# Miniprotein binders against q9h3h3: the designs that were tried, part 30

Target 1, 235 residues: q9h3h3
Amino acid sequence: EDGFTAEHLAAEAMAADMDPWLVFDARTTPATELDAWLAKYPPSQVTRYGDPGSPNSEPVGWIAVYGQGYSPNSGDVQGLQAAWEALQTSGRPITPGTLRQLAITHHVLSGKWLMHLAPGFKLDHAWAGIARAVVEGQLQVAKVSPRAKEGGRQVICVYTDDFTDRLGVLEADSAIRAAGIKCLLTYKPDVYTYLGIYRANRWHLCPTLYESRFQLGGSARGSRVLDRANNVELT

## First folded at step 3 (miniprotein)

Design N1c
Fold by ESMFold2-Fast, scan of step 3:
Structure N1c (fold): chain B 235 residues (1-235), chain A 91 residues (1-91)
Amino acid sequence: as target 1 above (235 residues)
Amino acid sequence: SEEEIKKIVELAKRFLEEGVSPEEVAKFIAEKLKELGNPELVIYVLRMLLESGLDPEVIKKVAEELLKIYEEQGHEEAAKLIRRLLEELEK
C-alpha cells in the first residue's frame, strides 16, 4: 500500500486472485513433497508476471498451501457486493458494525493474518515455516504474493474460517509464533478485502482488526495481541 | 458492469506504467472480458486507456495485440471495433 490508492490496491488484488496460482495441496499431495516444492518456488524468486530467468515464465497471482482439512467457503460474495453497493447509496452509516453484519448476513466470514516482508531469505524462510505448519495441520491455509517488478514488500496471508471467532483468530496467531515467526502481524477480515477497504479508505475505517507483536518472555503464546478498534490488549 | 470495466482499465493502466508488455496486458484484458461474457467491451477499455494520459503509441500496441487475439478466437465484432479504432489512431 506504499503510495498506492485504495482503488489501485483493490484492482491489483482482483488481478492476482484471477491469475493462475501455484498451489501445494496437502489434500492430494504427500507431505514429503513439500520441501522440494518450496525449493522450486521460493516467493522471493517467483515473479508476478513471469520471466524466463525466474521459476515461472507465465504470470502467477499467488503461491498457496492448502492443509489436509481445508474446505474453502467464500460465502455469498456476489450478494455481499450487491448489498455493499446498496449500503453506499443509502443513508445508513458505514461503520465496522455494519460491515460485520453484512459479512454475517452473506456468510463471508474468513479472515487472515498478514505479514509484510522484503524479498529475500527472511521472506522465504518465513513462508517455509508457515507452509510446514499448514501441511502439519496447525494452520488451515496460507498464501504469499509473488515478487512485483518494483521490488516492494511481499505479503504472507494466513487464513482463519471466522473473523468473528476471536479465540480462533488468537489460536492461529499462536500457531504462527510456534512456527518461528517473529515479525509484526495484522489481522484483516476478507469482507474488507472484497470491499476494497485498505489504508486511507473514505470511511476512515481501520483496515485491520488485530495486531500481533512478538514478545520474548511475555505471554505464553510468544506474542501480544491488540484489538485495534477498541485499543485493548487481548494477550 | 461499469465498475468491472473501470477495474480492468485501472489494472491495465498500472501494468503499462510498471512496464508490463502490451502483449501481456492484451491477454489480461481479453481474459477479463471473456469472464464478463462481453468481449465487445474491449472498445470501452481501450478508449478509457487513451483518455488516461498514457502514450497513445503504447495503447496502439495493446490494441494491435488484442486484435490478434480476437481474430484468432473468431470474434468478428470485437475485431471490427479494434480495427476501426486503429484506423482512427493512424490518422
Scores: ipSAE 0.000, ipTM 0.103, lowest interface PAE 21.2, mean pLDDT 80

Design N1d
Fold by ESMFold2-Fast, scan of step 3:
Structure N1d (fold): chain B 235 residues (1-235), chain A 91 residues (1-91)
Amino acid sequence: as target 1 above (235 residues)
Amino acid sequence: SEEEIKKIVELAKRFLEEGVSPEEVAKFIAEKLKELGNPELVIRVLWLLLESGLDPEVIKKVAEELLKIYEEQGHEEAAKLIRRLLEELEK
């Protein structure tokens, strides 16, 4: 009805980040407890606001799994936002290169592989595979959105520490594929999220740096990864 | 069956490479899936086309034309699957 502007998407993301999270933290919880936790909180059944019949009675912003070695480093987000404001008022061209430089300068380097799936068995199965890969140490951290009151697709986010580290981004893709995931994956640096840059933005920036498609011949062969900015196949 | 789906994908890819319009290719896909009795297979055809190395923008246009066809025919489930795919391609 109201539509989804960049401001609306940013407000929704902020609300989800501020609401409580359901977390399996492998730094403090034995890996043997993961299967029971996944059965208790399947993302297709956990509702955003604690609807009747769901496993949660309170609002849930995200369902997350932290790896044993997880050490969050969001960088200097405040400095990034201040520099972004200064850049916009300076009249200088806003380009992918300029944004990359702001991210590096302020150490806001994290990024994520995204997959969007309809609520149901395939979503829950995909999340379980990702969660196990995180707990087993093949991935660092991941989260999945709860079921929205309006319905629609849910998103799984698999994070990497540094979007400028191409090898690290590709290694995460390989681990996702090894976990049995066959869906389209897109990779987005968190710098774009912190600055509220989405697909339709006034700066005509593409927030997606990479795409991963399941490779022909089966899951054992991995995937084809495309660098969106340079139109180059990386695998 | 998987064999029939692969034939549809191969022909659709050849048509697009030969300059056949996304609209005509969408009609071809819809007709073949109707012959197979399963319009929901449209999502598998579209994903296989995306994996084939064709320009995603061209496949998006094919998906948009297929959405129009299935909305007109009242195939709500096929239409929903295509809308989700189009949403994914824009993110």
Scores: ipSAE 0.000, ipTM 0.074, lowest interface PAE 25.1, mean pLDDT 81

Design N2
Fold by ESMFold2-Fast, scan of step 3:
Structure N2 (fold): chain B 235 residues (1-235), chain A 91 residues (1-91)
Amino acid sequence: as target 1 above (235 residues)
Amino acid sequence: SEEEIKRIVEWAKELLEKGVSPEEVAKFIAEKLKELGNPELVIKVLEELLKSGLDPEVIKKVAEELLKIYEEQGHERAAKYIRLLLEKLEK
């Protein structure tokens, strides 16, 4: 059952990536247009497969905001996949450290802070705060899932360009907190997504590297960040 | 652009309806996208062809031929998008 669940999640992610995205691109669109765009496409109302009663009649895979300095770099995913196959047949231990080295070697360095929220005002308000931080330059890129037919939680993903740059990962967390976000955040490197590492993987790897919890003592810098792989407090 | 993609789709559809082979249509699509400077738009062309009422098996063959072209040219992202589409079609 765990194996099937991981495969199901991978298939859903693939379908969402393939379907059209609603994008606010700050590289080509004035920042003054953001509030109208957010009002037109609140993630709690945008439906995954389209509905005449929603803002979209056609399928939407993701709702995204690109910052002015956004420059996508996926790295060498093909080389990563070949090296992953070789690693599995080599007898070498499959650990967070060996996957980190694979990612560095093939320049697959991006990662993301994840937050899961129920459809509604809190989700839409959180997304608006994140989107404004992206357009203002405090964050680089973010996306949020549309509302599924069955309901359930939606996910906001806030990307950083290098998961091995601890300071950059922490800086993104601080910017998320400064935007008013107080919920649990977890950080996942894209290399784990490409290699199919989800909740119950056969290598018993934690699917996230970092965890951020809101700390009462300071709203802007008020998070405790844990390195889950090494069990080390970072803040 | 949306207008350029629409033209490529209309041309590809007309060629397939006239009996031009999937291999030749794939070469045509790849050349037109090269002229636009964005081979990754191949996924939008294939999605629109699937919506056009053409036989999905014919479109699958066009996608298979496009995958060969983009793998040979080293356009890794375009090739990846085509592989994902082909997997989805088998489901």
Scores: ipSAE 0.000, ipTM 0.104, lowest interface PAE 20.4, mean pLDDT 80

Design N2a
Fold by ESMFold2-Fast, scan of step 3:
Structure N2a (fold): chain B 235 residues (1-235), chain A 91 residues (1-91)
Amino acid sequence: as target 1 above (235 residues)
Amino acid sequence: SEEEIKRIVEWAKELLEKGVSPEEVAKFIAEKLKELGNPELVIWVLLRLLESGLDPEVIKKVAEELLKIYEEQGHERAAKYIRLLLEKLEK
């Protein structure tokens, strides 16, 4: 997100969404096929725009795993965008609270835990753990970015249905930790992504609502979760 | 490779700074990406040029010329990426 404008990031995100996804859909595919699928499509080897030397010859936008109970609901994104334009022209303050209210009004409630990892064995191992947790029903849905031609870290996104449901967000964190993930996690509502609010935005909003840090020999949860907006420890 | 994409961006930027037309720069980019066998990488080249400090209107003209080239060549995906970028830049 460093060195990019919101416009650049939005264009990249739209291109990835439009390109084909490699999907393991547990609603229609037996769980026993997951290990073979993970071996065929390790995210460190799947290339963004295709390559004869990679598992894919054609572009791949995302690699995703859908849980057995997964039911997509993006809400009213068009209504959200119209309301956002009206808010910007109204002169009213743009705060985390006003964005939260826009998201609730338009039912754009999903959010995600993010982890950024360098291409390699640790990324592939982390993704395999997350994918198994999704197929086993401990998480609902997840995706990981393919390897970009420019290089850099890849991102694993683990989604929850409602960013305003703190208990649900914390339960997802616990499931991620139970899957063996030990790196820093940050939580971002999808409303911020749809509105193009990234790290260095003109409204000085923190796009991260929560941070999770692994705790060795730790608490009952295995991690510490901080509410970044209120600067309060939740665990 | 990543290094090849970076070189294409650097060369395109240098040509635009020297006053080479957007049409000629678009032809240059399309030919280099054809040599790499991946015309869809055009989106990365355009995004890096926008980031480079060049006039966005000049880069928009390069993108418009690239769109014509890829539509004529039947590269539907590369053309879609360029249209998406142009739509975003239009506000």
Scores: ipSAE 0.000, ipTM 0.247, lowest interface PAE 12.0, mean pLDDT 81

Design N2b
Fold by OpenDDE base, second read of step 4:
Structure N2b (fold): chain B 235 residues (1-235), chain A 91 residues (1-91)
Amino acid sequence: as target 1 above (235 residues)
Amino acid sequence: SEEEIKRIVEWAKELLEKGVSPEEVAKFIAEKLKELGNPRLVIFVLEYLLESGLDPEVIKKVAEELLKIYEEQGHERAAKYIRLLLEKLEK
């Protein structure tokens, strides 16, 4: 994905954050209802704008599943943004470490594993696996983008509470792999999203901290996870 | 959040209707979206403004001023969206 596509997708993602969400909340809804909900709202059929014949008549920003342990905490995003503006005006060097420190200071620590899949059975199956993993408590929260008019790739986002917790990030990767997902995964902290830092940004910051590749017959995790910042394999 | 965006849009619309400059309206929008912690919501603000029946040229000017603000603030995604929107409005 070029910088444009990444920026566009994230603008769309933020736009989608404001539209109504289709949510399965495992805190309030019995797990036994998940299969019916998945059948009712397959991501490949749910349309962004509520197209005729779609399961949704109104615009849908995201389809999401909340786990029992899910607690929405975005931290101090406003303070983060103010500090970021001040940092930019200061002329101080901006590094991944700077962003990490900003994130920690403002408690904006969430991050997500991302996978991009074409609309269709594979996407719906992948989503079902992720949704089940969330409801079963292996993952905390996930969302998937609805189908766009152009039939472009849909994104599944699987969140972790702390992008600085490498173990938590790796555990989420393992859970995703255990759910049967074999595609490329990229991990992005939300701080990069909130600060508008995308691929090919002027600071040369890589918004992708980790990359997970499926490995056949490999480690118990079924994946190879690369720390992109340090160019080190973690698995 | 949708209600908040709609409030921003309505307020921006009212300001424009009162003859407030596109530059000031852009600053207003940017500040309000900053308060919401999500500068990318500018996408929705502009989309809703386009749907509001306002003069496309006025919206274009607001978008141009927003672009400046967002470029200065380093909101590259939002800036890119605004650029794309401007390109669409120029066709």
Scores: ipSAE 0.000, ipTM 0.262, lowest interface PAE 10.7, mean pLDDT 85
Fold by ESMFold2-Fast, scan of step 3:
Structure N2b (fold): chain B 235 residues (1-235), chain A 91 residues (1-91)
Amino acid sequence: as target 1 above (235 residues)
Amino acid sequence: SEEEIKRIVEWAKELLEKGVSPEEVAKFIAEKLKELGNPRLVIFVLEYLLESGLDPEVIKKVAEELLKIYEEQGHERAAKYIRLLLEKLEK
């Protein structure tokens, strides 16, 4: 029953998207205000459902930073969902290729580099580095999950506008590494998130397309990137 | 903890095997998860029950009663998770 875990994760993701977000929007807020905002809302202290002892008393779904040039384009998500229902009932194989085609047809092209870190100084420091890179224009947009009551790791998501543009995906990885990030990164297209493709999914799909590992002295870009589906080094 | 969840599952399984109604077992599960301070863990309790070898139709009835309890109490997240599980079980 692999799909059960995927459904739980999809429900949690939808709930977070529906709850209010704490946003630093560089399109309308001076960059000089970023450091104070980061100090006020460290992700290790912001609670998912609010707590009088935390920076927030009300629920927070995500903490996000929008770059000055950020222009949201989620594509036709409603058309994607309808086509996904049709695909599931059609008896056609559900593969990375069919999902890629579905995403292209409905212009749902965005994707994200993911990093998972335990609550604490390292998470807050990594998020601050990513947020500064976004405000400075090296990255387009990023978000980080708040602290869950259950505990566990929090996730930083760094978005690119087109997962089919491998060069753009690799350029975002380079910018993340330039921001001082050394942990494991994985890349997931948003189409997988919208359709609930997570670990242990019903279709046995790998939930991510790429993996990035920090490399000292070996790469001009600071990392080695692997195509997970084909097990082939890209850099 | 995972140990506390597994204990709740074992107690719920024992109650169902003794002929306690799905409605009463649902109330028991909801109360125990409330005591743990995390009602949202209900999804893992239901997952473990489905893996326990009990009749899936009985577990479906427990999930239906849990959905009613969580909707009544305004626990929207827990209710959402239970609805997704029930949709899967309908197939």
Scores: ipSAE 0.000, ipTM 0.131, lowest interface PAE 18.7, mean pLDDT 80

Design N2c
Fold by ESMFold2-Fast, scan of step 3:
Structure N2c (fold): chain B 235 residues (1-235), chain A 91 residues (1-91)
Amino acid sequence: as target 1 above (235 residues)
Amino acid sequence: SEEEIKRIVEWAKELLEKGVSPEEVAKFIAEKLKELGNPELVIYVLRMLLESGLDPEVIKKVAEELLKIYEEQGHERAAKYIRLLLEKLEK
């Protein structure tokens, strides 16, 4: 009862990845069908394990939108996991730099901007904005969690190809803001997700690399982006 | 829980490497998950076995035997998760 442990979060992530996904794939589906699909599957109403009263009777792990140019590259996740086990046994220090080296060596470079919102119209509106930006080509791919039985916030994940490409990460932030998103965003490399680096991690690593805060009437970007490791504003 | 799942995976892997049949390994996994009180954890055991470097066809046979066990026992959610995994492996 201390909240979510790293073990609990990892187990939930594995289950979600294994369960079916509701996908709008712009590579094969006309953009004109998106609004109907969004109306059919609002994330505030899609239930994680199915409910006769919801849009789904069967489990849904994620609700996702793939852009026309989306080309998935997961890298060598098996090699990454084997190297991680070896690293933990080796006595070598586990630092952000070491994890970055592992990610580069095994080509596990993708990352994501995260936003957490309570179930409701604001979540559904935010997701619709992100989904339209993906289908229109401003973003590559995004997914949103379904509603959990225990309640709590749902997460929207907006992916980029390479977490080491700072410009690309910042361009995705700009596109999210242009889609009308005003909530707090944090950026996490997928290598941290694969290795179970969450808030409650043994190595006391910050689980995110960047933080973005909306700035009304401010900079040309519409947001302030902070490098969390160095506590330096990038915008 | 994750530590307990990892122990079950290591035991199952050792049994398969020693030539124990997929049927017997499936019974072992089901018994251990029953002791933990959650048959639905079977999805994590199977996922980790698939990522362990063992022959995926052997792990598929273990999953098929586990599906039979959970269908017989009326564990509908565990059975559903195994069916979803088997369908995903066909892609």
Scores: ipSAE 0.000, ipTM 0.155, lowest interface PAE 18.2, mean pLDDT 80

Design N2d
Fold by ESMFold2-Fast, scan of step 3:
Structure N2d (fold): chain B 235 residues (1-235), chain A 91 residues (1-91)
Amino acid sequence: as target 1 above (235 residues)
Amino acid sequence: SEEEIKRIVEWAKELLEKGVSPEEVAKFIAEKLKELGNPELVIRVLWLLLESGLDPEVIKKVAEELLKIYEEQGHERAAKYIRLLLEKLEK
């Protein structure tokens, strides 16, 4: 049942995006304030729809940290969605290659490393490590979901600018590992999220491009990264 | 709670499979979520119904009826979530 909660459906994701976010913005806030902000808003305690017993009385969609150099560029999402509708109507084959081309054409290039953790100390500690890496400039931007009812798994998303830039994706993985993260990571382009393509979609597309596993006592990199589509190890 | 949401989904699915109208099922869902004190959970119920193998057109009708109920009741966030879902289902 944890798998069902961990994978956000399109409408739940859109609802979270539309609700207020708790943001630490390193572009306008001194880095020295981060530790106090993290203590005030631990993701294991922030509730999705608000609760008098939590840090928030009002709904919170996401808890986010923006890096000093963060410059949001979502591309032409509306153009992407229109082109996707036209592609479906055309009867042409829908493949990873055609989605990649739509994403490139409409400049919808961002993607993210995902990690799923149960509410508690380990989630809060992992988020703090990621947040510090963002504020220190090793990562660009990250967000974590608030706590759902009955403590289902929460997700930390660490974004990269361009899912087609393999080296950039791998450098983000390295920075996540350097921050002390040891759990399984999966990488998903935002184009799949904007088009509502999740596991078990009707086109049999795998939205996960990469998988990263922690490597205990292994190479200096700290992880093994697999290209999921080609079943090729990259590290 | 997650378990309470799953019970609502299972009951709603059973009603739809028995031929109960989308309007009546929407009233049932709204009533149960009102009892839980959280109308915003309507988005979870609708998505779980979509993933349950039911006809998406039937679920779209349930969502349209729920939108009318929540707009009438002044539940702005629940209504907003349903509009986002309907927009997704349309295109």
Scores: ipSAE 0.000, ipTM 0.296, lowest interface PAE 12.0, mean pLDDT 82

Design N3
Fold by ESMFold2-Fast, scan of step 3:
Order: sequence, then structure tokens, then C-alpha cells
Structure N3 (fold): chain B 235 residues (1-235), chain A 91 residues (1-91)
Amino acid sequence: as target 1 above (235 residues)
Amino acid sequence: SEEEIKEIVERAKLYLERGVSPEEVAKFIAEKLKELGNPELVIKVLEELLKSGLDPEVIKKVAEELLKIYEEQGHELAAKFIRELLERLEK
């Protein structure tokens, strides 16, 4: 059952990535247009496959905001996939360290802070805060899933360039908190997403590297970050 | 519209192959046919999906979800065509 769920999630993620995206690109669009764009495309109302009553008539895979300094670098995903197949047939152990090594070798270094929220005003408000932080330069890039089903949560992803750069990951957490976000955050490297590492994976790997909890008075930004792999609190 | 029907079928097939739910695929099909102004073309879409090599039980679930949509929208002719298809598949 858990393996079936992971396979289903990977298939849905692939479909979303390949479908059209609604993008506010701060590299080519004035920041003054952001508020109108956010009002036109609130994520709680944008439907995954289109609907007469929604802002979109066609499928939307993701709603995204690109910062002025955003420069996409996916690395060598094809080389990563080939190396992953070779690793699985080799009999060598599958560990966080081995996956980190594959990611570094193939330059697949990006990662993301994740927050899951139910469709509604809180989701739309959180997304607006994140989008403004991206356009103002405090964050690099972010995306949010469209509404796919009644009662299902939507996800906001806030990206960093290099998951091995711990200080960069923590700086992004601080910027998310400064934007008014108080919910639980988890950090996932994109290499895990490309290789289909989800909650119930065959190798029993924790699918996230870090966890951030809002804790008033614990730090300057009210955030406490835990390294999930080593069970070490970072402050 | 033949080109548009083919595009709908190819995209629906791709979504189902990727594990997208029958309910969401049904919504996609209904919306595209509404844009064409001819919901009765749903039978052509479903028949082509049945020929696509996909699991017939998955296509049956898509048809069941489409039936709910068209019954709610009051498109009696499209709903009738879907019921006739489902009855044929039960044999």
C-alpha cells in the first residue's frame, strides 16, 4: 500500500511538471503587477485540470514566482537517473550519503522547503506572503500546487540552489518566517524527488533533511530547525 | 474538431498512464468538450480511450465520473450515451 502511494505521488508530480505553469517572472515583469496577478490566480481557486468556475479553463501543473536573480540549474538529471539504475543493480547500500554523492556528482543540488495547507484563505495568504518575498529578493523562487480535489491539502515549495549549503537552507527558513509563515516546514532535496523518495520508500530513508517549527522566543525569527538525519537541533 | 478530440484523448491517456485519478481526468474531458460546445463528443473520447491499450476498468471509472458530471449539468443526451456505454461494458 505504501509503495503504491509513493508510485502514485511520483506519477502525479511528473504530470504537474509537464503541464503548463502560471508564472509571475520578476526578471521580465514589474513588481507593481504582482498584487493583480495574485488576485487573479489564488491557489485555492486555480483547479488542476480546469473548470468553468475557476480562473483557468486548461490544466495548470504549478503556479510559480521567479525572483529577479533566479537562474535555473537542474544539473545532469539524465546522468543521475542512469547512475541510480546502476546503483540499484550493483547491490551497494542505498543511504542518504550515497544519494548525496550521486547528487553532487551530477550537479543536481537544488532543494525546497515544503508547507502543506488546506485550500482556503490561509493558503492564499501564505502564498501571497511568499510571492512578495520572492519578488522583493528575500527568496529565489517558489511554486504552489493548484487545487486537485476536495479536502486535499496543497503544497507551497520554496527553493534553494544547493541543499548541501546548510547556511543557505537556514537563510531561506528565516526569510519564510519573516514573511509571516508559522506552520511546520520540511526541507527536501530535489534529488529525492527525481528518484521517487517519498514517505514510504523501500530503503526506509527519511524523505526530508530538515524540519522547521515556529517557536516564539527560541531564535531571532521564532524558528527552531532540526536536522532529521542526525537528530541534531540547529539554532 | 477531429484534431481537438485527438488532443483530448492523447492528453487524457497520458494523465491516466501517469496515475492521475479518473475523477480529475473526467473533469478535464468535460471541460474541454464544453469549450467545443458539444458534450455529446464524450462518447468518441471514451471509445478512443478504450482502444488505447489502457485498463478497461480504469476507463470505466472515468466514464462513471463523467456520468456524474453530465447528470449534474443536465446534459441528458451525453449522460444517456455514457449509460449505454457502461451497460455494454458490463457484459
Scores: ipSAE 0.000, ipTM 0.127, lowest interface PAE 19.1, mean pLDDT 82

Design N3a
Fold by ESMFold2-Fast, scan of step 3:
Structure N3a (fold): chain B 235 residues (1-235), chain A 91 residues (1-91)
Amino acid sequence: as target 1 above (235 residues)
Amino acid sequence: SEEEIKEIVERAKLYLERGVSPEEVAKFIAEKLKELGNPELVIWVLLRLLKSGLDPEVIKKVAEELLKIYEEQGHELAAKFIRELLERLEK
């Protein structure tokens, strides 16, 4: 969000990651149980800090679905952060290319397609579609934020394992569209999240690498994808 | 354009199933995408062929021939997509 500092957004992300998650893990849970799990934990009703009237009485940081082949690899985040501090003190330009190099060196390669939706039926329906695509193997892993105390939009994050693999990023976009999602999507590498690159960052970097817009009846793949850093249409 | 891409994929699949060479199928795909004015759609044709149940090694050969065509034509974006796909298939 515009108006929040990068430090504030990074602190919120860290708190969510540290709080308990509600997880459907397709590696250990039969796919037949997914529909009941989705009905029990619709993201529009799961509260961030718990509420006796919601599905959760305790704090929930994220609601997640892990695919059958999911193997988490966050890379060397500590080495990345140390290198980032060194880069900032070096006086070298901080550019998308320099950050990409940093990410590759420290194996911090994952990234995600983001969609922001208001709490309600459309959010819950979109999440159900994404969750089914993950369990069916079209996507690897996804998370959705719980409902915030103050309200506001919730975010669905759909991960790919390598943001430098453009085809993998585009294939995930196609799977999201095939799941019935028509809203705006933006793609952000996790290295940007770890380094606190959000809107209004001090380095004036665009916080996302790609943008996907659904085109009704027009495109062969159902969406138009723009490489935002290079201003190149990919579809 | 969705219907046109679907027809290109279906015809390419039929040709490969009937023993038409990867080189000739690549020429067919490139020609049809040129007629549509969108060579970048080559990646979607290749991805759909990979998911069609055809031998991935045959599709790899089609992609290799398409790469040669697009490099010669100077379509850098289409060539880049095919190079990325070929690297992925070799892993």
Scores: ipSAE 0.000, ipTM 0.093, lowest interface PAE 24.3, mean pLDDT 81

Design N3b
Fold by ESMFold2-Fast, scan of step 3:
Structure N3b (fold): chain B 235 residues (1-235), chain A 91 residues (1-91)
Amino acid sequence: as target 1 above (235 residues)
Amino acid sequence: SEEEIKEIVERAKLYLERGVSPEEVAKFIAEKLKELGNPRLVIFVLEYLLRSGLDPEVIKKVAEELLKIYEEQGHELAAKFIRELLERLEK
C-alpha cells in the first residue's frame, strides 16, 4: 500500500518474520495471564524498531497469540519458490487457479483474514477481542503488526490452516464477527505472500481471495462473504 | 540498525564520488552486510538502498553478490527476494 511496489512489501514482510516476535502462547501460558499481557503490549504502542518510550527497546516483527491447539505447518516453501520460477519461465499464464495448484502441490495451504486499522483504541480493542477468541479456542492463531515509524494503518492477521477449505475460512469469519469485529475483512492465502502478490503486483492479480462485509441483522453469520476469484457469494 | 545502514550507504556514495568502480563499491556493501551476519538486515538494507537515491547499477551489483552468498548458504527465502529485486531493477 501507499504506492509501494510488490518487492518493497515482500521485503518488509520478510524482515518482520525474521525479527523477534512478542508471543502469548496458550500452549504453555495460563489463559489468566492474557489480560496483563495485552495491557503490557498494546499494538498501538509497540514500535517496529524499538524505542525507550515504547513497551519495547528492541525490534519487534509481530505481536502474536497462539491457541492451545496451534500446530504450525508452512508446507514446502522452498519447493514452491523453485516451481514459481519455473512457471514464470514457462510462458504459462499466471492466474489464481495456477497459483492455487502450485500451493496444493507444495502443501503451502495456510491463509489469513486481514483487517487494517489506524493506531489507537479501536485497534487495541479489536486485537484484545481476537486474542481472547484465540485463547478460548474459537480461532487457531493471530498476529498484529507493531506501529511503523511512518504513520499508517496496522494489520491484524487471523490464520486458518487451509485456504481451499471454504467451510474453515467461513468458520473463522464467524468467530471474528462473534468477537465484535465489524470492519471490512479480506482473506489472503500465504502462497500469495510468499510469491509477492500484493496490491501492486506485476501479474495484475487480485491480492485477496475472499471478502467479508459486516451485515447488521438478517444474516446468521453476521456477515456477507464473497469469493472474489469466482464472483460468488458464499453467505 | 538503520543508522548503521545509513553509514554504509554514505560511505558507498563517498567511494563513488572518489572514482571507485560500482563493482568495488557493491563488493564493499556486500561484505559489510555479510559481517552483520543477519539475513533480516540484508533485506532491510536492500529496501533502504531502493529509497536512498544510490546508483541503480550499484544496487543491482550488491543484489547479485548477495544472491550468490544466499544460494551457497541455502537461504531460499532471501535468495527468492533478491531475484525479485533484480528483476525489478532490470525493467
Scores: ipSAE 0.000, ipTM 0.125, lowest interface PAE 18.8, mean pLDDT 78

